# Ledger of designs, part 2: VH-VL binders against Flagellar assembly factor FliW (fliW)

Target 1, 154 residues: Flagellar assembly factor FliW (fliW), of Carboxydothermus hydrogenoformans (q3adg3)
Amino acid sequence: MFILRLFSPAFGEIEADESQIFSFPEGLPGFSHLKKFLLIRHRDNSPFFFLIAIDEPEIYFILIEPSRLLADYHVELSCEQQGLLHLSEETPVLSLNIVRIPPEAKEMIINLKAPVVFNLQEKIARQIILDADYPVRYPIPLSKVKEKADAGTK

## First folded at step 4 (VH-VL; framework fv_ficlatuzumab)

Design g3 (from c8 with heavy chain Y102L)
Fold by ESMFold2-Fast, scan of step 4:
Structure g3 (fold): chain C 154 residues (1-154), chain A 124 residues (1-124), chain B 107 residues (1-107)
Amino acid sequence: as target 1 above (154 residues)
Amino acid sequence: QVQLVQPGAEVKKPGTSVKLSCKASGGTFSNYAMHWVRQAPGQGLEWIGEIIPIFGTANYNQKFQGRATLTVDKSTSTAYMELSSLRSEDTAVYYCAREEYLYGSGSYYGMDVWGQGTLLTVSS
Amino acid sequence: DIVMTQSPDSLAMSLGERVTLNCKASQSVDSYVSWYQQKPGQSPKLLIYDASNRATGVPDRFSGSGSATDFTLTISSVQAEDVADYHCQQYYSTPWTFGQGTKLEIK
């Protein structure tokens, strides 16, 4: 085990173990040159995560765990997509979606078409474009998100 | 740096189809959404639709759904809008416009680069 | 569809004056509003996105504010080159819709 230390302008000095580091073989759209990211949960039982680029720590994304907010949303991967992520029935997997929260906004935008799927065992992740007809820009009230987060804490 | 190049004008008869082009010069479409917006003489702007090549999806204003088709030819860095069953009220300047980076989030970052527009005249 | 209504339809200002342009949405669009400048014979140019964020290369004299249904574009000290039509746009819900535009002239 080793401890990664990096400085993020948004988050200050960060220390994390290697279990939180994920390889992105294709990077992310707009950031194909960034292949390694640090995944941090916002706080215990929060639906929010931060994904921070190790090589360019000023670059980060906010991700949400959508299953806790949207009952009808489910990530179904093709056999080919499962192969790209080295997934088997026993592989622990985490599926998150990238969101944007503009300043002053009361709603966030979720990309439901393209979740980021994490293989927690092999530390590989990819943004997967689903075959299902989910929207790329889906607004959801922040009040609804806060309500669900509070329920998870209590 | 990036420019969107559109032909200046097209003249079509009612009932025909037109396919308008929008060529990226000095860049690509791979990490962008490409929007189509029209403006009738003396009128405001009207959104037709968008194509998001990295996600393989196109979204349309319902008013144009079934008549408009958006495509991209990655090899030539050219986006296209085909509009069928033309009527005189389709006479307008048609713009293509690039939305900056999507950052993978699907968030809107504004249409930062616009083509100069193609004036489509539909008359008999 | 969400209707965007701009006011006034036109206005004439003296050089150096503060200008405020208004945009009202028929329902809440949160902060999902952009502003565009369009000079005669030219394509629109992005000024503001997410209600208050200035686009790259846009002078500091331009600012945006507002939320929910009421939005404002402000030019703190109008210049001769600011003569144009200004359009607001919502991108909260499809179809994305624009206001009818406000024409700014120098007197």
Scores: ipSAE 0.272, ipTM 0.770, lowest interface PAE 3.7, mean pLDDT 87

Design g33 (from n0 with heavy chain E100G)
Fold by ESMFold2-Fast, scan of step 4:
Structure g33 (fold): chain C 154 residues (1-154), chain A 124 residues (1-124), chain B 107 residues (1-107)
Amino acid sequence: as target 1 above (154 residues)
Amino acid sequence: QVQLVQPGAEVKKPGTSVKLSCKASGGTFSNYAMHWVRQAPGQGLEWIGEIIPIFGTANYAQKFQGRATLTVDKSTSTAYMELSSLRSEDTAVYYCAREGYYYGSGSYYGMDVWGQGTLLTVSS
Amino acid sequence: DIVMTQSPDSLAMSLGERVTLNCKASQSVDSYLSWYQQKPGQSPKLLIYDASNRATGVPDRFSGSGSATDFTLTISSVQAEDVADYHCQQYYSTPWTFGQGTKLEIK
């Protein structure tokens, strides 16, 4: 167990357990120099996660678990992509999508084309471009997000 | 600081194809979406499509689907738009523009940097 | 496709006057709306994004407001260099669409 303490302008003082830290071998688009991120779920049963750069905590991303909102959304990885993520049949995987929530918004915009896939066992993650014809800007009403968050996991 | 550099003009015959370039000059090539927009003489702006270099994906307005092809050569920081089966109605100034997006803030900023435009004249 | 309609088609104003330009979307675009200034012979320049945020380097006299379907660009005190076509654009959904433009002239 290793506990890191960091200060995020958006989240205040954070205590990070080693298990919450993920390596991004190629970083994220526009942030290739950032290789380590902290993943935090907003709250129990929330579809939202925050991904915070360890080396530059002012940089963070809002992610959503799409299966909570979109039953027809499927993340299928090529053999090459599975190799890059060190995935096997038994590897626990988490797939999240980056979202934009503008001020005063009634909708959030989800990038369905490029999920961020996390290998929970080896603590590596990558943003993956799917072969499927998903939009990079998919609007979803915040009322639908609230509805699903209130319902919890089914 | 980045500038998008486009050729000033191109003249083509009907039925041919054209490949227009858009090169990022100075600074680092943007990882944001690159858009192509045209403007016929005396008309408004018309969106052709976008390419997202880091995803290798392109999206097109239905009117241009099948005729326009957007590509990026990452090694030369150059975006391209190829338009086939040219008609006189394709005579217009063609702009490339980058979409501003700061991932850390979750905000889109619109098209914050534009090329100077290439005047494409299609005539015989 | 979302249709963007601007009004008026053209305006002639005196120096120092307040100018108001309108943009209407055929369906809600939330706040995903930008305004561009295009001077004769030049490429468009971003003025306003997310309906009300001024782009870097844009003078304080320019402001944007509105949400959903109705948007406004205001120039509080028009200057000679403001002679241009002004375009609104939605980026709520693809295809991105522009209004037809409003031409601003000085009397």
Scores: ipSAE 0.007, ipTM 0.524, lowest interface PAE 11.3, mean pLDDT 82

Design g34 (from c8 with heavy chain E100P)
Fold by ESMFold2-Fast, scan of step 4:
Structure g34 (fold): chain C 154 residues (1-154), chain A 124 residues (1-124), chain B 107 residues (1-107)
Amino acid sequence: as target 1 above (154 residues)
Amino acid sequence: QVQLVQPGAEVKKPGTSVKLSCKASGGTFSNYAMHWVRQAPGQGLEWIGEIIPIFGTANYNQKFQGRATLTVDKSTSTAYMELSSLRSEDTAVYYCAREPYYYGSGSYYGMDVWGQGTLLTVSS
Amino acid sequence: DIVMTQSPDSLAMSLGERVTLNCKASQSVDSYVSWYQQKPGQSPKLLIYDASNRATGVPDRFSGSGSATDFTLTISSVQAEDVADYHCQQYYSTPWTFGQGTKLEIK
């Protein structure tokens, strides 16, 4: 079993196994040179995840599981997009969306147009631009996020 | 440094359409949203809309929806705004402006680079 | 639409004075406010985003503060090159809207 130890300026010392490491063939916008990321859940049953660049750990993203906040949000991939992610009928998949939470804001902004889809079996992920007309800038109150997070843990 | 280059002026008759250009000089649109903002003589700024080329999305101020169309040509690093059914009230300086779109997020980071503006005059 | 109202419409200051410009939103916009400087005959220039973050290259005499409905732009010691119109903008809800502007003049 491969155990990675990483120092992140934002999170301190992190330890992870290979199951938490994902390859991003195209990287992410602004970071096409970064191809490997560590995915960690904020805490058990939290809707929040952190995606940390292995080669440049000062670079990280905050992601949220949108289905826990928005019942009407559905990620539907085209056949081409499914192929790019090596998805089959049996493939376990995780879909998360990048968010921004300013330090003093009362809401967060979710990119609903471009989820990050993770193939949990083959450890590859991509930010996919959906065909559906979802907004790139979708605000949601942090109070609503806290309410849903608390309900999920209970 | 990146500059946004716009034509100086355009004169159009009411009822016609205009297509204004905005060319990035010294850079690209890869991780940027392009905004269009107008300013009538002696007035404040009015947001028309944005296009985020990397996601293929354009969002409009509803006041201009149906009349304004935003596009981008990535190969020439040029953004366009077409405005149809022109009225004398559309006389204004039209600016394109770049906003950094970092990290795939939907957050707004301010319009950090602006074109010089195109003065559109709509008169008979 | 959210209405942004700036005050005063214009003001004249002496060199070295502290300048405070105000911007009020018709409803809460959290911290989603930017400030722009527009010198005569020029395009706007970003000064502040997210209410208090200074844009790259902007002198440290410029600072922003505020939240919810009330925002301020402060110039700690006004200089001759600061003569301009100043515009606030909210990006809490589309359409993005700007205030009418405050004109700053030197005495």
Scores: ipSAE 0.014, ipTM 0.607, lowest interface PAE 7.2, mean pLDDT 85

Design g38 (from c8 with heavy chain Y101W)
Fold by ESMFold2-Fast, scan of step 4:
Structure g38 (fold): chain C 154 residues (1-154), chain A 124 residues (1-124), chain B 107 residues (1-107)
Amino acid sequence: as target 1 above (154 residues)
Amino acid sequence: QVQLVQPGAEVKKPGTSVKLSCKASGGTFSNYAMHWVRQAPGQGLEWIGEIIPIFGTANYNQKFQGRATLTVDKSTSTAYMELSSLRSEDTAVYYCAREEWYYGSGSYYGMDVWGQGTLLTVSS
Amino acid sequence: DIVMTQSPDSLAMSLGERVTLNCKASQSVDSYVSWYQQKPGQSPKLLIYDASNRATGVPDRFSGSGSATDFTLTISSVQAEDVADYHCQQYYSTPWTFGQGTKLEIK
């Protein structure tokens, strides 16, 4: 057992289990030097996650679980992409998309073209550029997010 | 600190095509969307399109779709905009501008660095 | 396409006065609005993003506000170096669109 403690300007003191740490072998585009991120769910059953760079906690991303909002959105990976993520049919996978939410905003912008796919077993993740023609800037009302979150809570 | 360098001026005849360059000095395009925006003399800004090299996508203002083509040469850190079938109404200053694609803490969330602009004059 | 309309087209202010520039969207753009300053002979410079956030290095006298369709750029105490054209822009949906600009002059 090991407890990670770090200070984030945006979130204050954070204590997290080692199991919440993911390796990004290539980092993220523009952040290739950042190989370790902490994944935190905003609240129990929330569709939102925060991805915080362990080595530079000032850098973080807001992610959403799109399957809970967009029934027609499907992340289909090529065999090569599955190999890069060490995925097998039995591997537990989490797919999230980076979102932009301005202060006081009523809508968020989701990048549907490039999900971040997490291998929950091996604790590795990558941002994958999908072959499907999904938009890189997809607006969705926050009211719809709240409605879907409340209806989908289990 | 990155700078976007553009040629000062280009003169073309109607019906021809032009390929304008935008070179990043002091950085790369890997985490940026590159936008092209024009401004006719005494007028406001008009968005032509964007290319997001990291995601292999380009989006165009429909007014320019079919005439404008955006590309990036990563080896020379240079973005290009080709505009075909030129008309006198295409006379304008053409800017390239970058937008940091990743909206993480410390990002500008807008077009934070602009080239100095290329004055394209289309006349017979 | 979303149309952005700025008002006034131009105004002249005395040094130290408070000035407000308006920008109206033809439909809701939520908070996805930026403001740019463009001095004569220069390229635009980002001032405000997400309707109300100052870009790095922008003086505190500049502030933005608004949501949905109505947005305002405020300069609390106008300085001589603020003479410029100011442009608003929406990035809620493509094509991205700009207002026609407001020219600020000092009397």
Scores: ipSAE 0.453, ipTM 0.797, lowest interface PAE 2.6, mean pLDDT 87

Design g39 (from n0 with heavy chain Y109F)
Fold by ESMFold2-Fast, scan of step 4:
Structure g39 (fold): chain C 154 residues (1-154), chain A 124 residues (1-124), chain B 107 residues (1-107)
Amino acid sequence: as target 1 above (154 residues)
Amino acid sequence: QVQLVQPGAEVKKPGTSVKLSCKASGGTFSNYAMHWVRQAPGQGLEWIGEIIPIFGTANYAQKFQGRATLTVDKSTSTAYMELSSLRSEDTAVYYCAREEYYYGSGSYFGMDVWGQGTLLTVSS
Amino acid sequence: DIVMTQSPDSLAMSLGERVTLNCKASQSVDSYLSWYQQKPGQSPKLLIYDASNRATGVPDRFSGSGSATDFTLTISSVQAEDVADYHCQQYYSTPWTFGQGTKLEIK
């Protein structure tokens, strides 16, 4: 019922449901003062999401759903990490990774070492540093991402 | 604005180890990748490795793998490079440099802040 | 390893001339290419990142272009303070690698 209205320099006027708001108890690296973010999917069935800081809407992150691109990528959380996210066996979870897309790039860089894990029930999220030896800078062709996005719209 | 402070010079004998420091002054480098780059007299720049303190990861050029170790003391905002089994050809200016790790879209600043460099002389 | 080759090794220009410095990668680095200026006795300074983006505080006479394997740094009107070594660097894949440098002199 209650609608959040934001003005983002990058995205203009945004209307979002409060259910899309997530609390980040420790913020994100470099942005520990930002505790609330709006999560928006780029388009229906798109692998891309935008994470926009509610208190400073000029600050946003691009996230991707890695399982749609990398079948061998698995996010395994320790008991301590599950506790920090209030996860139980019944909790719906979304795991996304922050990406960098330089201008004119043919590839994007995904941070596979530190996914952002969302508890969809309690609306809390954290960037988790995995014990697995995943790279922080993993390049992936944009053509592969476009191919998956196009398949989703058919 | 952050400044990276390095000692001016170090002199070491062949076969020994050295631990060079790089202290962030006026801020922190916790949100940055820290790189170590050396330059032998009259030569170009050579990348040694990087550490990304937030993610606890370090990557090395193969030439330095097993000889170089990168660490960070977050409490003092100081990055370290330890180089073992020193040889005369390790004589060079050693720079630390930060790369801003912005978690948003489309921006990458390269190594935007550099230390003044430490001149390491390896001689008998 | 990706090998970066710069050309020329050295050049001398007159004040006000347009200068072009080249950097070639042994394989595609997309747009993951930076340029650095290093004046005598000083640390390198970032000029250009992502092939064409000027770093903060860098004069607009400096510009970068290119993609994949071939990159160019252009100084539209060389000034006396531009005397320096210029280095290109790829950050597409580790190990990160630099070119050998181009020395720019005025005269």
Scores: ipSAE 0.079, ipTM 0.661, lowest interface PAE 5.6, mean pLDDT 85

Design g4 (from n0 with heavy chain N31S Y102F)
Fold by ESMFold2-Fast, scan of step 4:
Structure g4 (fold): chain C 154 residues (1-154), chain A 124 residues (1-124), chain B 107 residues (1-107)
Amino acid sequence: as target 1 above (154 residues)
Amino acid sequence: QVQLVQPGAEVKKPGTSVKLSCKASGGTFSSYAMHWVRQAPGQGLEWIGEIIPIFGTANYAQKFQGRATLTVDKSTSTAYMELSSLRSEDTAVYYCAREEYFYGSGSYYGMDVWGQGTLLTVSS
Amino acid sequence: DIVMTQSPDSLAMSLGERVTLNCKASQSVDSYLSWYQQKPGQSPKLLIYDASNRATGVPDRFSGSGSATDFTLTISSVQAEDVADYHCQQYYSTPWTFGQGTKLEIK
């Protein structure tokens, strides 16, 4: 009834709950004009998410939850960055990183420098540029992603 | 359409520094990675480094670490490469090239736009 | 660093012939491999990205294939305007590295 429907050239007709819609006050780099995105998990228990621009559905991003794959990766936000996202210690937060996966690829490249941080309560998200010296191009074999995902489901 | 405009030539003496420019014309490059690649006469292409202004990062090939500095002036849409302690073997054509830095939508195009190159001659 | 090796160093073809150029990486670069065409006196031009995708405006006689360590650029029917040096480049891992180039000439 109150389900969002949109057509994505990459994914076809999509039905989504309004709770999956996030506001991006600054958009994303190269896409500052796009302020609303739909966040969809690839599959149940998949580490992958799709972030689809509602106003231009041909534009989408692939994201991964890095905390399950990289034990030493920590998203530490400055007080100013926490303020921009309306975060407190009680706020439910999801932190994902944009990845590049060509068709038939065996490895993905993750941008560890700039996670996308989601405030799950207020439905606001931002790509945050971390002060920590993380690489913007970090390759990970997809076989390692699957191994860690499978271990997590046991 | 965007073009990357570079000066035609520069002549420098050994031991000096040079700062080469690369100006985006017909568009901007603020959402792109800018790469610097050189080609010595009759040789192949050699990657010097990249700057990704939106993420505040610059990465260099180890050979150029400490000698090359990449910067961007977003207000003039101009990228710069400064190379210090010049030697005769630094004589080469220096190219700037744009890479659309976007992961996810399949819009990654490699280095899709190149400047025409600046011939740097280092001689006494 | 990942070392890229191209073969042959040069070749001469007759108009209309099929030509294949090879590129080998010293370790897997998955599908993160581009091909560039560089005509005499000009800057490089992107032909192929992600191993097999043609860049905008590139004629369909150009195709790329391969993955991991072994890649091929194919020109199905070589034309006079295809005289150029061809370079492969990996962008799987920094520093980005290029092969030494293959020079294509027409007989």
Scores: ipSAE 0.270, ipTM 0.751, lowest interface PAE 4.1, mean pLDDT 86

Design g40 (from c8 with heavy chain G110Y)
Fold by ESMFold2-Fast, scan of step 4:
Structure g40 (fold): chain C 154 residues (1-154), chain A 124 residues (1-124), chain B 107 residues (1-107)
Amino acid sequence: as target 1 above (154 residues)
Amino acid sequence: QVQLVQPGAEVKKPGTSVKLSCKASGGTFSNYAMHWVRQAPGQGLEWIGEIIPIFGTANYNQKFQGRATLTVDKSTSTAYMELSSLRSEDTAVYYCAREEYYYGSGSYYYMDVWGQGTLLTVSS
Amino acid sequence: DIVMTQSPDSLAMSLGERVTLNCKASQSVDSYVSWYQQKPGQSPKLLIYDASNRATGVPDRFSGSGSATDFTLTISSVQAEDVADYHCQQYYSTPWTFGQGTKLEIK
């Protein structure tokens, strides 16, 4: 496996294998020039992930796995969206949502309208705008996140 | 860096509709949520709604739901607010304001750049 | 809707004095509060976001603090150019709501 090393102002020196590198063919909205990102799980069984731009490591996003926190949240992709992500019935997929957590905040805000969907086999990802009427700004207590994370790791 | 340019004034009769413009210069429109806020003479600020073009969504203060319509024309970098069934109580300065996507945890969630405002006068 | 209440409605200060403006939310808004300065005839300008972060280009004399329901904007040494209305805003829950404003004058 290839070992990637980079320096992130937020995370210091990072070493990751190639399996954690994802191509974003269109980048992210507002960051179309950034095509490659590292996906790092905060810790084992944590619902949190960090998505770090390889070419500009000062740019990163915090993502969560929302299905463990919100039972009624479902990512339904159109046939066109499945095609853009090279998804088939057997493709392993990970769906995460970008969150905002201000310093000392007790709640995070989740973008439920636009999940980031990862094709784990082909290592490509896209932020997909869902047809469903989900909010772009959905607040959730951090205590609820910790409760669900603790239940999942026991 | 972006600047938001709005016309200075509009005069309309009660019962009509108005379409106010807000032209962005110097920035990429897809990185923004555009908010509309009004201020009646001598009063505080009141949020009308937001449009987030990159996510295909527009959200409204329920007070304006059904009367306000927010749109964006990407080709001219112009945001619009249409307000129908005008009443004298709609007389106010109408501001557009930008919220930009940012590094780290994503969106800013605050209005960092404001237009100069359009004074809408609704009178018979 | 969340109601934001500012106090005082107006105050007059001497140059160089420290001034504190208050903003209270009717329910917890966590740290999702911004402050805006609005000079006569002008649009609002962002001063503080996320309760305590100073916006780009804003002088060091401006600072914000608070959480949950109680927030303050402090000007450590008021200057003549600070004459304006100051508005707080919550963006924790829609609709976004603003306080009624505090008018700052120099005596």
Scores: ipSAE 0.325, ipTM 0.765, lowest interface PAE 3.6, mean pLDDT 86

Design g43 (from c8 with heavy chain Y103F)
Fold by ESMFold2-Fast, scan of step 4:
Structure g43 (fold): chain C 154 residues (1-154), chain A 124 residues (1-124), chain B 107 residues (1-107)
Amino acid sequence: as target 1 above (154 residues)
Amino acid sequence: QVQLVQPGAEVKKPGTSVKLSCKASGGTFSNYAMHWVRQAPGQGLEWIGEIIPIFGTANYNQKFQGRATLTVDKSTSTAYMELSSLRSEDTAVYYCAREEYYFGSGSYYGMDVWGQGTLLTVSS
Amino acid sequence: DIVMTQSPDSLAMSLGERVTLNCKASQSVDSYVSWYQQKPGQSPKLLIYDASNRATGVPDRFSGSGSATDFTLTISSVQAEDVADYHCQQYYSTPWTFGQGTKLEIK
């Protein structure tokens, strides 16, 4: 239907289809005014995603698919949280976690307490604060991320 | 322009508990982590713990685990540290400090705004 | 726990001299190090975060460098107002830990 074209200072010219655009009813902490984001997977089978604000493309987030790195990490949503995301048993969902990578770092910090959950059918997403005692600042070596990316691509 | 306001001093007897306040003036806690750091007379800085109000998460230095409790009252923009079973060794200046925590390219680690500190004296 | 060790414990410099303060971590902390300035009777003030990023409002004469275990805070031309204790801190692993501090005095 249409191809969205944006210029991002960090990523240059971006071309994306409508299926990659998600509505964030509450935005994200610190960015409540941003309600529409573009979700891009770094590469096929990469654990990394970029979430870019459509209205302010200089603002972006790096997300990771935690199941690719942490076998014991599970996202369980309450009935209320499922309702806010319009989820049913049949709804395809994607759960990603925001990471921070400081300059020249060998590790990244992943927020395991508050995943961003995407309803892939209705194109809405929310950051959900889990009841489980997951850490907000979980360091993981970038070498481990590269190892998993290489194994998945082969 | 955000300021963290703390009381100047508190005096407590050994074995009692204290609840120290830290009020944010000109700002909120929703996208910040609040840290508590103490400094005994003539000594270095010692981290007690942090609370990240948006996630309802508190992390403690194991040395203070079970004695320190960090809370936030969002309606009054006030953070609290409660320290129980006080000893004379707890005599120190207690600081609250804010760390900006965004989820994106604007985020960084570092305590950019500090309260003036509360001098806690524990004596019998 | 990660131990942060600063050196020297104290130093005295003449106005305009270049000052270098060192901080060593007992294990790698990547770039997860901040530096704070604390003047007598005052609370600490953030100078540097992520090892090398200057905090807002901090003069250009302050700079940070280093990675892994070895970190340095440099003041390119020391001024009278720089008399203070300087603390390094790691936030790679909880508990966050500080060095013992370096006291800077002017001759």
Scores: ipSAE 0.016, ipTM 0.621, lowest interface PAE 6.2, mean pLDDT 85

Design g44 (from n0 with heavy chain T57E)
Fold by ESMFold2-Fast, scan of step 4:
Structure g44 (fold): chain C 154 residues (1-154), chain A 124 residues (1-124), chain B 107 residues (1-107)
Amino acid sequence: as target 1 above (154 residues)
Amino acid sequence: QVQLVQPGAEVKKPGTSVKLSCKASGGTFSNYAMHWVRQAPGQGLEWIGEIIPIFGEANYAQKFQGRATLTVDKSTSTAYMELSSLRSEDTAVYYCAREEYYYGSGSYYGMDVWGQGTLLTVSS
Amino acid sequence: DIVMTQSPDSLAMSLGERVTLNCKASQSVDSYLSWYQQKPGQSPKLLIYDASNRATGVPDRFSGSGSATDFTLTISSVQAEDVADYHCQQYYSTPWTFGQGTKLEIK
């Protein structure tokens, strides 16, 4: 099908299909000029994703699927926020959180206040600021990241 | 090149409150966390708190919780710290500093731009 | 609160000597540590972030190392303009905390 080629300083030459391209109507805070990103899962069944700016591939973000770490974390969107993302009950949605991982770090800091919500059908995404009082800086050991695990499920 | 502009000095009496300003000159700090740090004469640096306006978050050191209030006027690119119930031990230089909280590489950049500081003197 | 302790409190070095400044955290702060230089009468300036990354414009004679609880700032060849107080700071957990500072003087 359609193959996008780009060069990323961090990832080398990348080839991706159209299904991995998402439009960010307002970009991300600090990067409002960047409207298109590639979403790549680190590896099969990994909780980690990379979000790479198509127009400036040196800019990328690391994201994690929070359900594999925090059982009590719930992304609840207002009606207005659902409208901005074109969400309905049948829309496939992916919610990820941006993380900071310094070089050689053993712990990451997760932004739990502002998940990035992806409409997988319409290929649009937004960083949503939740009404719930979650922290912007939440440290958690990398050793607690588990594949196919729901932290707190018994 | 962004500079954070702060007034040079303020003098207040014990029991009063003060509102210190920090204005971004040559740019904006809308996409940054703004930190407030003080330094008493001859002492080290002490973190008061932070405000991250884009996420509606303000966090304080417990010592200052309820006494310090951090706000930002985005339209004028000015951050404020109000400190109430002033005591003589609040005499210090008060700095504002920005931290680029959001970054493309996923690395944390620390407090990269600091104001020149406001000397607050609290005396009777 | 995480307590940051710096050593020595002060030291005097000869021009061109290697200087090492230490910073210890009361509990692990992983790599979430910065170093700041503060010259007399001036505001602090970021030197090192994430324990070992040099801030933009900082001369390569400055380097940071360490992890967890023990960190070091090294100046490979001290220059006259390096006279300053040096502060370490953890940003692993709130409240963010600083060490008491190390004063560097030239003999």
Scores: ipSAE 0.474, ipTM 0.812, lowest interface PAE 2.5, mean pLDDT 87

